# VHH binders against Dopamine receptor-interacting protein 1 (Dorip1): the designs that were tried, part 22

Target 1, 310 residues: Dopamine receptor-interacting protein 1 (Dorip1), of Mus musculus (Mouse) (q4kl13)
Amino acid sequence: MKTLFEEIKASIKNNYNQDRSFWRPVLPWGGVFTIKAGRKAVSCTPLYVEIRLKNTCTIDGFLMLLYVILNENESFPRELSLHFGREFVDCFLYLMDTYSFTTVKLLWIWDKMEKQQYKSEVHKASLVIDLFGNEHDNFTKNLENLMSTIQGSYCSNWHCPTRVQEDQQRTISINPPQEIPHGNLIRLAVDELFCSKIELCEERGCGGLREFSQRVFCHGAPPFVVLNMQHWKPEDLAYVPYYLDLSDHKYLLEGATLFNKEEHHYSAAFQIDGHWMHYDGLRNVNLILLNKPPEFLLLSSLVYIRATEK
Below, E stands for the ipSAE of ESMFold2; O stands for the ipSAE of ESMFold2 at other seeds; V2 stands for 0.75 times the mean of E and O plus 0.25 times the DockQ between their complexes.

## First folded at step 7 (VHH)

Design d6 (from b45, 15 letters changed; framework vhh_surovatamig_d1; at its last look DockQ between E and O 0.08; V2 from the best seeds 0.00; counts 0 for: pae E 13.8 > 2, SAP .711 > .668, placed apart)
Fold by ESMFold2, look of step 7:
Structure d6 (fold): chain B 310 residues (1-310), chain A 122 residues (1-122)
Amino acid sequence: as target 1 above (310 residues)
Amino acid sequence: EVQLVESGGGLVQPGGSLRLSCAASGFTFSDYAMSWVRQAPGKGLEWVATISKSGGSTDYVDSVKGRFTISRDNAKKSLYLQMNSLRAEDTAVYYCARDLLSFLGTPYFDYRGQGTLVTVSS
């Protein structure tokens, strides 16, 4: 009857400085699924007795974020079902709400990943599935239909060899400005990608002006967006905006994934009712309420949700 | 794209035999356990049989044990169900299914075919 999200929210309301962690483990790193020797295995010997998942931190943070996003608004499960499929969204929420965490990771692996995106092998009577890699290869690559954008441009020179151009992007990857401009570097990089602009045509010998239209989402403004931040240095991250305008839609900071390069380990931070939490699947108590907003020094990705227009 | 295509159904007298086939494509067939499920008119889906990815392990619902044999050919990417001593109660649409989580004690088949009708009539 009571969802995991409702339990987390209740913990925030009843929590003071002395008790800062959620008492239930959520999405522990890795996982073991024990194959039951039921009637299906009575007359035969299975090839393995369990499934072992390892190096799952490349999906765990985003799975946690997806769960929070789906609970932000009652309409988001319906909207995201257009991209993920209704059965996936229903099964995902059910498995998260019943604490079936290894099974929800198996759902992602089998339903959303192609076989070549991961390695698997039977070793000592266990099927081992290894998600070593990065968050793009194991998670955000499968969001390309949600994240796709397009921007057209037109050169004023009628004789330009490439007068009409079209730039389609499958993900939202922003790079730090090459020169340090005055102001919010992340907002400026987003505006450079999305806003209409007029520039000198780069075609050799053309001399015209190229007008770029506003970049738009190919499948409509999604309920959430993921900004790939892997090329950003800590010095560039002094300010992370709490809101962005993307193609005339306001987006609010929901959370982030963090990457510790020395440990090769991902974690995540996100907010519920204005309270920031840190998730790290390697900790025994893996969901911690923060006293203040996190510093995003190890930033891997930023996640923004579409604001309601009220 | 995962594709499962059943064939071999038809009308048969009680005590007769049929062999169902399922052609698989769009995935690495040898990496997955496979199942047969059936649906009698007006009833829900009933699990019939499961075979491990190597073919070394099989399991059956009690009502078909000794009469039905599940098998596979990984080189031909095909699943089979040999049905002997057929009874009127075996009348159903039979589906082959990729058995993602069923061996885990959770009934979850991520893909199934369109089915083949088996009618056993006196």
Scores: ipSAE 0.000, ipTM 0.157, lowest interface PAE 13.8, mean pLDDT 81
Fold by ESMFold2 at other seeds, look of step 7:
Structure d6 (fold): chain B 310 residues (1-310), chain A 122 residues (1-122)
Amino acid sequence: as target 1 above (310 residues)
Amino acid sequence: EVQLVESGGGLVQPGGSLRLSCAASGFTFSDYAMSWVRQAPGKGLEWVATISKSGGSTDYVDSVKGRFTISRDNAKKSLYLQMNSLRAEDTAVYYCARDLLSFLGTPYFDYRGQGTLVTVSS
């Protein structure tokens, strides 16, 4: 039987000249899951017969991207199983390939989110789970095992109160440069976070020079990384690099998530075999083949995959 | 390739007992919850029992509680179902299944074997 990924690829090849959008809805916003009797492991109370999901756009784009990433390289399911767990990866792929989209979202909520990351309430025989918020709180914060980095530093002043420091970051958040930059602002921000450098020590009265080592991934270079772009303004995004070097590993732009502030709504863009697609869970036809790469003017996150050595 | 092979079925009198076995291969058995499901003649699949990956937690459909016991041996990659006090309505093909969604109460099994027939008849 064809996987969902194989169906999407076939649709791109066979129908490019016919219609702009060629596929059934994927990961529709929200969802309803009907509870069947006899399986106590999933029910917290007999007061409800269904689970209703709301405001799922805070995870939907990333779930779509994760599905694409897992199909980009035959080794990625095995590699990502080390970080997400094999049961999760197997279940995720199976559920996506069988169009069980509400269940995929429940898998993420149940297996990867802590109860405090979302609101839930029983209303008239339904358990309502509300994912209102942002993508970073609801998705990327749960990627610590994958994307954690560490950078050590050392001050030249023997008497510095904090002579040896380590900075560990759970996720990758880059900020626009504060100076008036010339060139690629995203590349500059990545280099500021990752590259070795020497700076004047910020400890008051110290006067020494602090040497920062190269920032490295705590769990090895992951199959993909997510750059949190939440503090970037549209004018800062004139250029999105298609290639990045992160801790001596080459990464290729796979896609992005986008945030429309007026609608408080997330969508995503990504590529399959060099063909860009836009995903928006609120649309009836929610996966659209683009004629050209997106402009990235409403950027929320950038997603890069580790390049194979060639 | 994931493989699940059931054995131990047969003909038994009402009130009798059988022990079903399932040999697993092609995956890390101890990483997955496992279930038994059954299909009576002319009927759909019915979930029977589930056991957690460690074996520390079990659950059963109401009609078999107190009569059936699910167990596993992770070292031998084997799943078992001890069936006591068998009734005519227990007649079915029994399948060993890898259970991906026990947390949702839905029989969502990605792999099952060919099954083993249990017939309870006078």
Scores: ipSAE 0.000, ipTM 0.306, lowest interface PAE 11.6, mean pLDDT 81
ESMFold2 (binder alone), look of step 7: mean pLDDT 84; pTM 0.842

## First folded at step 9 (VHH; framework vhh_7pa5_2)

Design e1 (from d4 with Y32R V106F; at its last look DockQ between E and O 0.78; V2 from the best seeds 0.00; counts 0 for: pae O 6.2 > 2, SAP .78 > .668)
Fold by ESMFold2, look of step 9:
Structure e1 (fold): chain B 310 residues (1-310), chain A 122 residues (1-122)
Amino acid sequence: as target 1 above (310 residues)
Amino acid sequence: QVQLVESGGGMVQPGGSLRLSCAASGFTFSDRAMSWVRRAPGKGPEWVSTISKSGGSTSYADSVKGRFTISRDNAKNTLYLQMNSLKPEDTALYYCARDLLEWLGFPYFDYWGQGTQVTVSS
């Protein structure tokens, strides 16, 4: 049987009559799972006979992107297993390829999310799990070791009380540059976070200069990175780079998540072999082939993949 | 193609014993937890027992505790259920099932065999 990824690629190549949609629904918003065979779900009391998912758009776009990323390079399932666990990656791919979409969302919720990240309640023998919120709380926050970075620094003042310092960050969150209105603002913000630099020491009374080393990935350069863009305004997004150099590793734009504030709804866009697609779990036709790259006016996150060597 | 083939069923008198086997193919058997599930006439499926992928952890429904023993041989890709002190209430079609998410404590059986009949009567 063909994988879901193979079916999507085939639909892109066989689009001879201008049908811009994939014929089979993928990751519909929400979901219902009926518990069979009389075994109780271990995670909850009181007893329930079904699980109902609501407001899953806060994870659906990233789950779709993760699936595409895992199929982008034959080595990525192995590499990502080091960060997500082999059982998670194997089950995730299997469940996606068998169209078990409610179950893949449950896999994420139970294996990767902590209970305080979502609301759950048993009502009339149904466990209702509500993922209302934002993508960063429900997905990106759970990428703990994948994107962890560290940057060391030292102060030129021999008497500085904190002469040697280290700064560790668990995710990559960049802010729009202040007082620099022209140029590639995203690249400038990334360089501010990653490049070596010299700044005035912030230690009170010190007066020295603090030299920062290049920021590096704590666990090696990951197969993909996510840039949190939620604080960026549309005017700051005039240019989205297709290429970034992160800690001496080349990364290529794979896709983005989009957030419509009026609808409080997330969607995603990504490319397969240069062909851009839009995913939206609320649409009857979830996956649409775009005529050209999206404009990213409602950007929530950017996703970059490590370039294939060769 | 995943395939699960049960065998070892039959007719026994109350108090008797049977040993069920399940031959697995089409997947890496040692990477998956396995369960036995049974279906009595006119009833829905009832979970009987689960064994972890290594065999180090087992669990049983209250109705069979102390009488049934689940085991596996990962070298032979075979799952077993030893059934002792059988009762008429144990009469059912017994299925071997792959338990994909046992490690999360979530009961998800993605593949089932065709079943083997166990009949306990005089």
Scores: ipSAE 0.110, ipTM 0.603, lowest interface PAE 6.1, mean pLDDT 84
Fold by ESMFold2 at other seeds, look of step 9:
Structure e1 (fold): chain B 310 residues (1-310), chain A 122 residues (1-122)
Amino acid sequence: as target 1 above (310 residues)
Amino acid sequence: QVQLVESGGGMVQPGGSLRLSCAASGFTFSDRAMSWVRRAPGKGPEWVSTISKSGGSTSYADSVKGRFTISRDNAKNTLYLQMNSLKPEDTALYYCARDLLEWLGFPYFDYWGQGTQVTVSS
């Protein structure tokens, strides 16, 4: 049988400039899983017979993006297994390809999230798991081993009390530059975080020059990276670059997640075979082909995929 | 292509023993945990036992602990259930099931065999 990815691609070909009603819903918001075997799940105290998921939009867009990324290059499942674990990647792909979408979300929740990252309760023999919150807390925070970076620095003053420093970051968070009218703001913010530089040492009374090495990925350049954009305003996002240079590797724009603050709802946009699509788990037709690349007015995160050549 | 075929069921007197087998094909058997699930007449399915992909970890329902032993032979793609000290309450259709999420402690059985009947009576 065709994988879900093959079905989506076939649907794009058949519907590029026509009716999009033939695409199946993927990763619908929320979900219900009914337990069919025995009276007791291993994790059940008190006993429950079904699991209900609420407010899953905080993970749904990224789960969809992860599925697309894993299918983008035949080597990515193996490479990402080093970071996510082989069991996770194999189960994730299998569950997506068999349309077991509530179970995909449970896989993420139980394998990648700590219990304090979500609320859960048993009510009327139903385990209710509520993912209310934000995408960082519920998804990208759990990618730390994939996106961990480190940057060393040293001060020219031999008497500096912190002459040698290391800065390790577990996610990639960039901040808007203070001078908004200059250049490509996202590129500038990425360069400020990653590129080598020399700055005046900030230690009181030191007066030396602090040299920062290039920031590098602790476990090698990952197949994809996520830039947390929650501090960025629409006016800061006049240009979203189609590529970035990260630690001597070229990364290409794969997609983004979007956040509607008034509805407290996430959606996503991404590319398959160069065709932009919009995903929104609350819609009955929740994956649609866009005629143009999206306008990133409500950007939550940017997702870039590693190119073969840097 | 995934196939699970149970065998070894039959009639046995209380206190007797049976060994069930499950032949697996269509997937990498050594990469998946496996479970036995049973269904007594007029009842829903009941989890019996689970074994990890390597065979190093096993678990059992309280009703069968000390009487049943799950094992696997990854070279032969075969799952086993040794059932000793059988009781009339063990009468059921026994299914071999692929336990996709065993490593998370969640009983998700994505493929089931057709079952083999075990009847404990005189």
Scores: ipSAE 0.088, ipTM 0.581, lowest interface PAE 6.2, mean pLDDT 83
ESMFold2 (binder alone), look of step 9: mean pLDDT 82; pTM 0.828

Design e2 (from d4 with D31E Y32K V106L; at its last look DockQ between E and O 0.41; V2 from the best seeds 0.00; counts 0 for: pae E 4.8 > 2, SAP .746 > .668)
Fold by ESMFold2 at other seeds, look of step 11:
Structure e2 (fold): chain B 310 residues (1-310), chain A 122 residues (1-122)
Amino acid sequence: as target 1 above (310 residues)
Amino acid sequence: QVQLVESGGGMVQPGGSLRLSCAASGFTFSEKAMSWVRRAPGKGPEWVSTISKSGGSTSYADSVKGRFTISRDNAKNTLYLQMNSLKPEDTALYYCARDLLEWLGLPYFDYWGQGTQVTVSS
């Protein structure tokens, strides 16, 4: 039997998207997990007999990306097991490869999200889980064991009241540069967050120079990183770099998540074997080959994978 | 292929005992949690008991606590249910099931057998 990833790669090579449909080949939006009577279905004595998921687009793109990432390098399942747990990674891959798509979303929701991150209620013997919101609150916020960084600084003025400081970030958010628009804006914004720098100390009356060390990952350089791009406009994005240096490691562009503001809906774009694909669990059951950027979509996140040292 | 085969059912008088067995094949038994589920005449399926992959954690339905004991032998790929102090209401078809997401508390039984009949009557 072939994995879902192998089926996707075969579809790309054989141009399957024109004359062949896959029965649920990728994550559909939403879902229903039903406890059924009979020999193969079991109803435990629970508060409810089914679980209904709504507004799952806030996690769907990242779940698809995670699946692709785990298949990009044979070492990544082991490495990511250190951050997500072995049971999670093993079950995630199994559930994706057996097309148990609603169940893989429940795996994320119950293992990685805290109860206050989503709304839920029991209605007519159905547990309804509503993931309305944004990708940060529902996915990337839960990557602290992977994404946390720290940067120290010190002021040259011996008498500065805040002479030594540390800034720890749980996720990676970058903002557009305000005053230097020429060149590679994303690379400049990443360097502003990660690279060492010297700035005038902002403490009142100090007058010293504050030196910032290089920002580093608290738990080592992860197999992938997610850059939160929430404040970027299409006109700021003339160039998305194919690689970045983060701390001392090279990272390669793997994909992006996209937001349709009018529909309040997320989708994703990523590459497999050099081919860019668009994933939208609400609109299409298949991945769509991209030749150009989708119109009317805002950049929500960029996803980079750690390069092999080759 | 994954296969679960239950055995050890039969007819017994109230107060009697039975031991059910479930032979597992086609997967790494020691890495999966397992459950017993039963179906009485005219009723839907009822969860009975669950055991973690190591055997270190067990749980039981209130109706069987103190009377039933779930156990496993990972070297023999076998799941057991020791049923003591049997009552007529324990009469049911008993199924062995693979409990894929036991550690998460999600009732997801991806494989189960054909069942073994237990009948408790005078």
Scores: ipSAE 0.379, ipTM 0.741, lowest interface PAE 3.0, mean pLDDT 82
Fold by ESMFold2, look of step 9:
Structure e2 (fold): chain B 310 residues (1-310), chain A 122 residues (1-122)
Amino acid sequence: as target 1 above (310 residues)
Amino acid sequence: QVQLVESGGGMVQPGGSLRLSCAASGFTFSEKAMSWVRRAPGKGPEWVSTISKSGGSTSYADSVKGRFTISRDNAKNTLYLQMNSLKPEDTALYYCARDLLEWLGLPYFDYWGQGTQVTVSS
């Protein structure tokens, strides 16, 4: 039996001209899971017979990207099992490959999200789970075991009250530089977060120089990283780098998530075998092959995968 | 291919006993939780019992608790249901099902057997 990934790849090879879509819907927005066999799905009251998902676009693009990433390299399922758990990765791939898309979303919600991260209510014998919000709260926040970094610093003043400091970040959020509005701003912002530097100590009355070490990954360099780009404007994105160096590891651009503020809706763009695709769970035909690499005008997040290391 | 084959059904009088078996093949049986599900005439499926992949945790529907015992032999790839003190209400087609997401508490049965008939009547 062909996997969903193999079917998408076969579709790409057969899209010579104007037939630029995948024939099967993938991860449609929302979803309904009907409880079979009369067993309660959750320990919630009152009783319900189905689960309805709303506003799932805050996770759908990233679930699609995760599926692509897991199929990019034969070692990634094993490596990512260390971070996500073996049962999660095995079930995720199986459910995606059997088109059980609502169940994939429930797998994420129940295994990776905490109850306070989403709203839920039983209404007319349906448990309604509402993922309205943003992708960072609903998805990338739950990657802290994968993406955590730490940067240490020391002040030259021996008497500084906070001479030794450590800054731990659970996700990677970069801010556009204010002084250089053109050029490779993303690489500059990444370097500001990761590279060693020396600055005047900000401790009151100290007067010393604070030396920052290179920022490093707490759990080793992960198979992929997500850069939180929510503060970036289209005018700041003249160039999106196809590779980055993160803590001495080379990462290659895999894709991005996009946010349409007018519709309050997320979508995603990514590549398979060098072919760029656009995914949007609200469209009836929700996976479309692009004629050229996308322009990242509505950028929410960038996704990079680790290059092969020797 | 995944196969689940139930056996051991039949006709019994109220108060009688039966032992159902389910032979599993085509997957690593010891890595999957398993469930028994039944379908009474004219009714939808009703969950009966679940057993964890190791056999260390079991659960039962209230209607069968204390009367039915689920067990498994991972060396023989076989699931069992011991049914005691049978009632007419237990009359149903009994299915062996693979319970893919038991560890999350989500009742997702991705493979089912053909079922074995249990009839309890006087």
Scores: ipSAE 0.327, ipTM 0.747, lowest interface PAE 4.3, mean pLDDT 85
ESMFold2 (binder alone), look of step 9: mean pLDDT 82; pTM 0.824
ESMFold2 at other seeds, look of step 9: ipSAE 0.344; ipTM 0.733
ESMFold2, look of step 11: ipSAE 0.276; ipTM 0.716
ESMFold2 (binder alone), look of step 11: mean pLDDT 83; pTM 0.827

Design e3 (from d4 with V106M Y111H; at its last look DockQ between E and O 0.37; V2 from the best seeds 0.00; counts 0 for: pae E 7.6 > 2, SAP .676 > .668)
Fold by ESMFold2 at other seeds, look of step 9:
Structure e3 (fold): chain B 310 residues (1-310), chain A 122 residues (1-122)
Amino acid sequence: as target 1 above (310 residues)
Amino acid sequence: QVQLVESGGGMVQPGGSLRLSCAASGFTFSDYAMSWVRRAPGKGPEWVSTISKSGGSTSYADSVKGRFTISRDNAKNTLYLQMNSLKPEDTALYYCARDLLEWLGMPYFDHWGQGTQVTVSS
């Protein structure tokens, strides 16, 4: 039996020179799940017999990316099981490979989201779950124990009142440089966050030099990282780096999520076998082979995977 | 290749007993919750009973509570349903089902056996 990933790869080969627009639908926006046999496993007040999902684009792109990531390296399912749980990873892959897409979204909602991250209401014996919002609140926030980093610093002034400091970030948000050097702005901004540096201490009246160590991941270098790009404007995005050096590991560009502000709609772009794909859950043909690498002008997030050198 | 094979069905008079078995293969049986589901003639599927992966918790439909007992032997990869005090209403095809998402409180049965027929008649 071929996995969904194997079918996508075969479709790329079969349609390289012909029709690049006709891909099997994956993770269509929204969904309906009918509760079958057994009421004991679902505790509800009021009673409902189906679940309806709305505005799921805030998780759909990342769910697609997660599926691709889990299939790019045979060791990643085991590694991610340590953080997500074995049951989650096994069920996620099985449900994706059997086209049970509404159930995949429910797996994320039930296992990874807290109740306050979404709106829900029972209406006419249907539980309606509304994921209106943004990808950070509905997806990347739930990666904090995987993505958290820490950077220590030490001031040369023995009398500095904050001589030893730690800065912990729960997710990875990078900001455009204040001074705009020509060239590789994203790499420079990532280096500003992660690399060791020496700066004048900013404590009132201190005057010492503060040495920052390299920023490291609190729980070890993850199989993938997500960079929040919400402060970046299209004019700042001349080049997206193919790789990053993060915490003594090399990370390779896997893809991105894209945001259309007027429609409040997310989509995603990523590579399979060197071919760029665009995923958009609102389209009838929602997984399309691109003629060229995408322009990341409406960037929401960048996704990088850890190189498999070691 | 997940395989579930039910056995132990048959004809029995009202008030009688039967013990159903389900032999599981092709997966790690002790990692999954298991359920019995039945289908009476002309009706849709009806949940009967569920047992957790360890066997530590069980649940039953109101219509069978006190009469049926679900159990499992993880060393033998076998699920059981002891059915006592059988009624004509219990006549159905009984399926062994793997309950993929029981641990989340969501009823989803991804694999079913072929079923074993239970007939209760005078």
Scores: ipSAE 0.107, ipTM 0.572, lowest interface PAE 5.5, mean pLDDT 83
Fold by ESMFold2, look of step 9:
Structure e3 (fold): chain B 310 residues (1-310), chain A 122 residues (1-122)
Amino acid sequence: as target 1 above (310 residues)
Amino acid sequence: QVQLVESGGGMVQPGGSLRLSCAASGFTFSDYAMSWVRRAPGKGPEWVSTISKSGGSTSYADSVKGRFTISRDNAKNTLYLQMNSLKPEDTALYYCARDLLEWLGMPYFDHWGQGTQVTVSS
């Protein structure tokens, strides 16, 4: 049987307008899960309990990206299982490949999110789960220790009250440079976070120099990273680098999530075999092959995949 | 491709016993939790019992506790349900089901057998 990923690739390869594997929606916004043969429904016969999801755009684009990433390299399912659990990765791929899209979202919500991260209530025998919010809280924050990094520093002043420090981060958030130079601003912001540097110590009265080591991944270079870029303006995004060096590993641009502020709605763009697509769960035809790489003017996050090298 | 075939049903007097079997093929049986579900005439499905993939954890509906025993033989790819002290209300079509997400507490049975009929009449 042909996986969903194989169907998408076949659609890209076929130039005929009539042969679109995208005619069925992929991962539609929201969803309804009707319990017909589950423990709860079975125990409450004849009651049919349903779970209704809304405002799922805060996870939908990233779930599509995760699916694409897991299919791009045969080693990634095994590597990501070390962070997410083997059962999660196996079930995620199975559910995506069998078009069980509402169940995939429930898998994410119940396995990766805490109850305080979303609003839920029972109404008319339906459990309503509302994922209103942002992608950081609903997805990126819940990637376990995948992107955990640490950076140590020390001050040259032996008497500094905070002489030795460690900074630990579980996510990667970058900010536009304080001085607004022209050029590759994203690479500059990444270097500010990751590269070794020497700065004047911020402790008042200290006068020492603080040396920062290179920031490193706590659990090795992950198969992919997400750069959170919520503070960036369109003018800062004239150039999005197709590659980055992170902790001495090369990463390649896999995709991005986009945020429409007026609609409070997320979408995504990503590539398969060099072909860019736009995904939007609210659209009837929710996967569209793009004629050219997208413009990233509404950028919310960038997603980079670890390059294959020998 | 995935096949679940129940057997061992039949007609029995109240107080009698039956042992149901479910032969599994087309998947790695030991990687999945399994459940028994029954459907009485004119009623919806009722969960009966669940066993973890290793067989180390079992659970039962209140209506069958102490009378039914679920077990599995992963070497033979077979699920079992020993039913003792049968009552007329146990009359139903019994299905084995692959419980894909039992480890999360999520009630999702992705494959079912065709069922085996159990009839308990006085």
Scores: ipSAE 0.023, ipTM 0.523, lowest interface PAE 7.6, mean pLDDT 83
ESMFold2 (binder alone), look of step 9: mean pLDDT 89; pTM 0.900

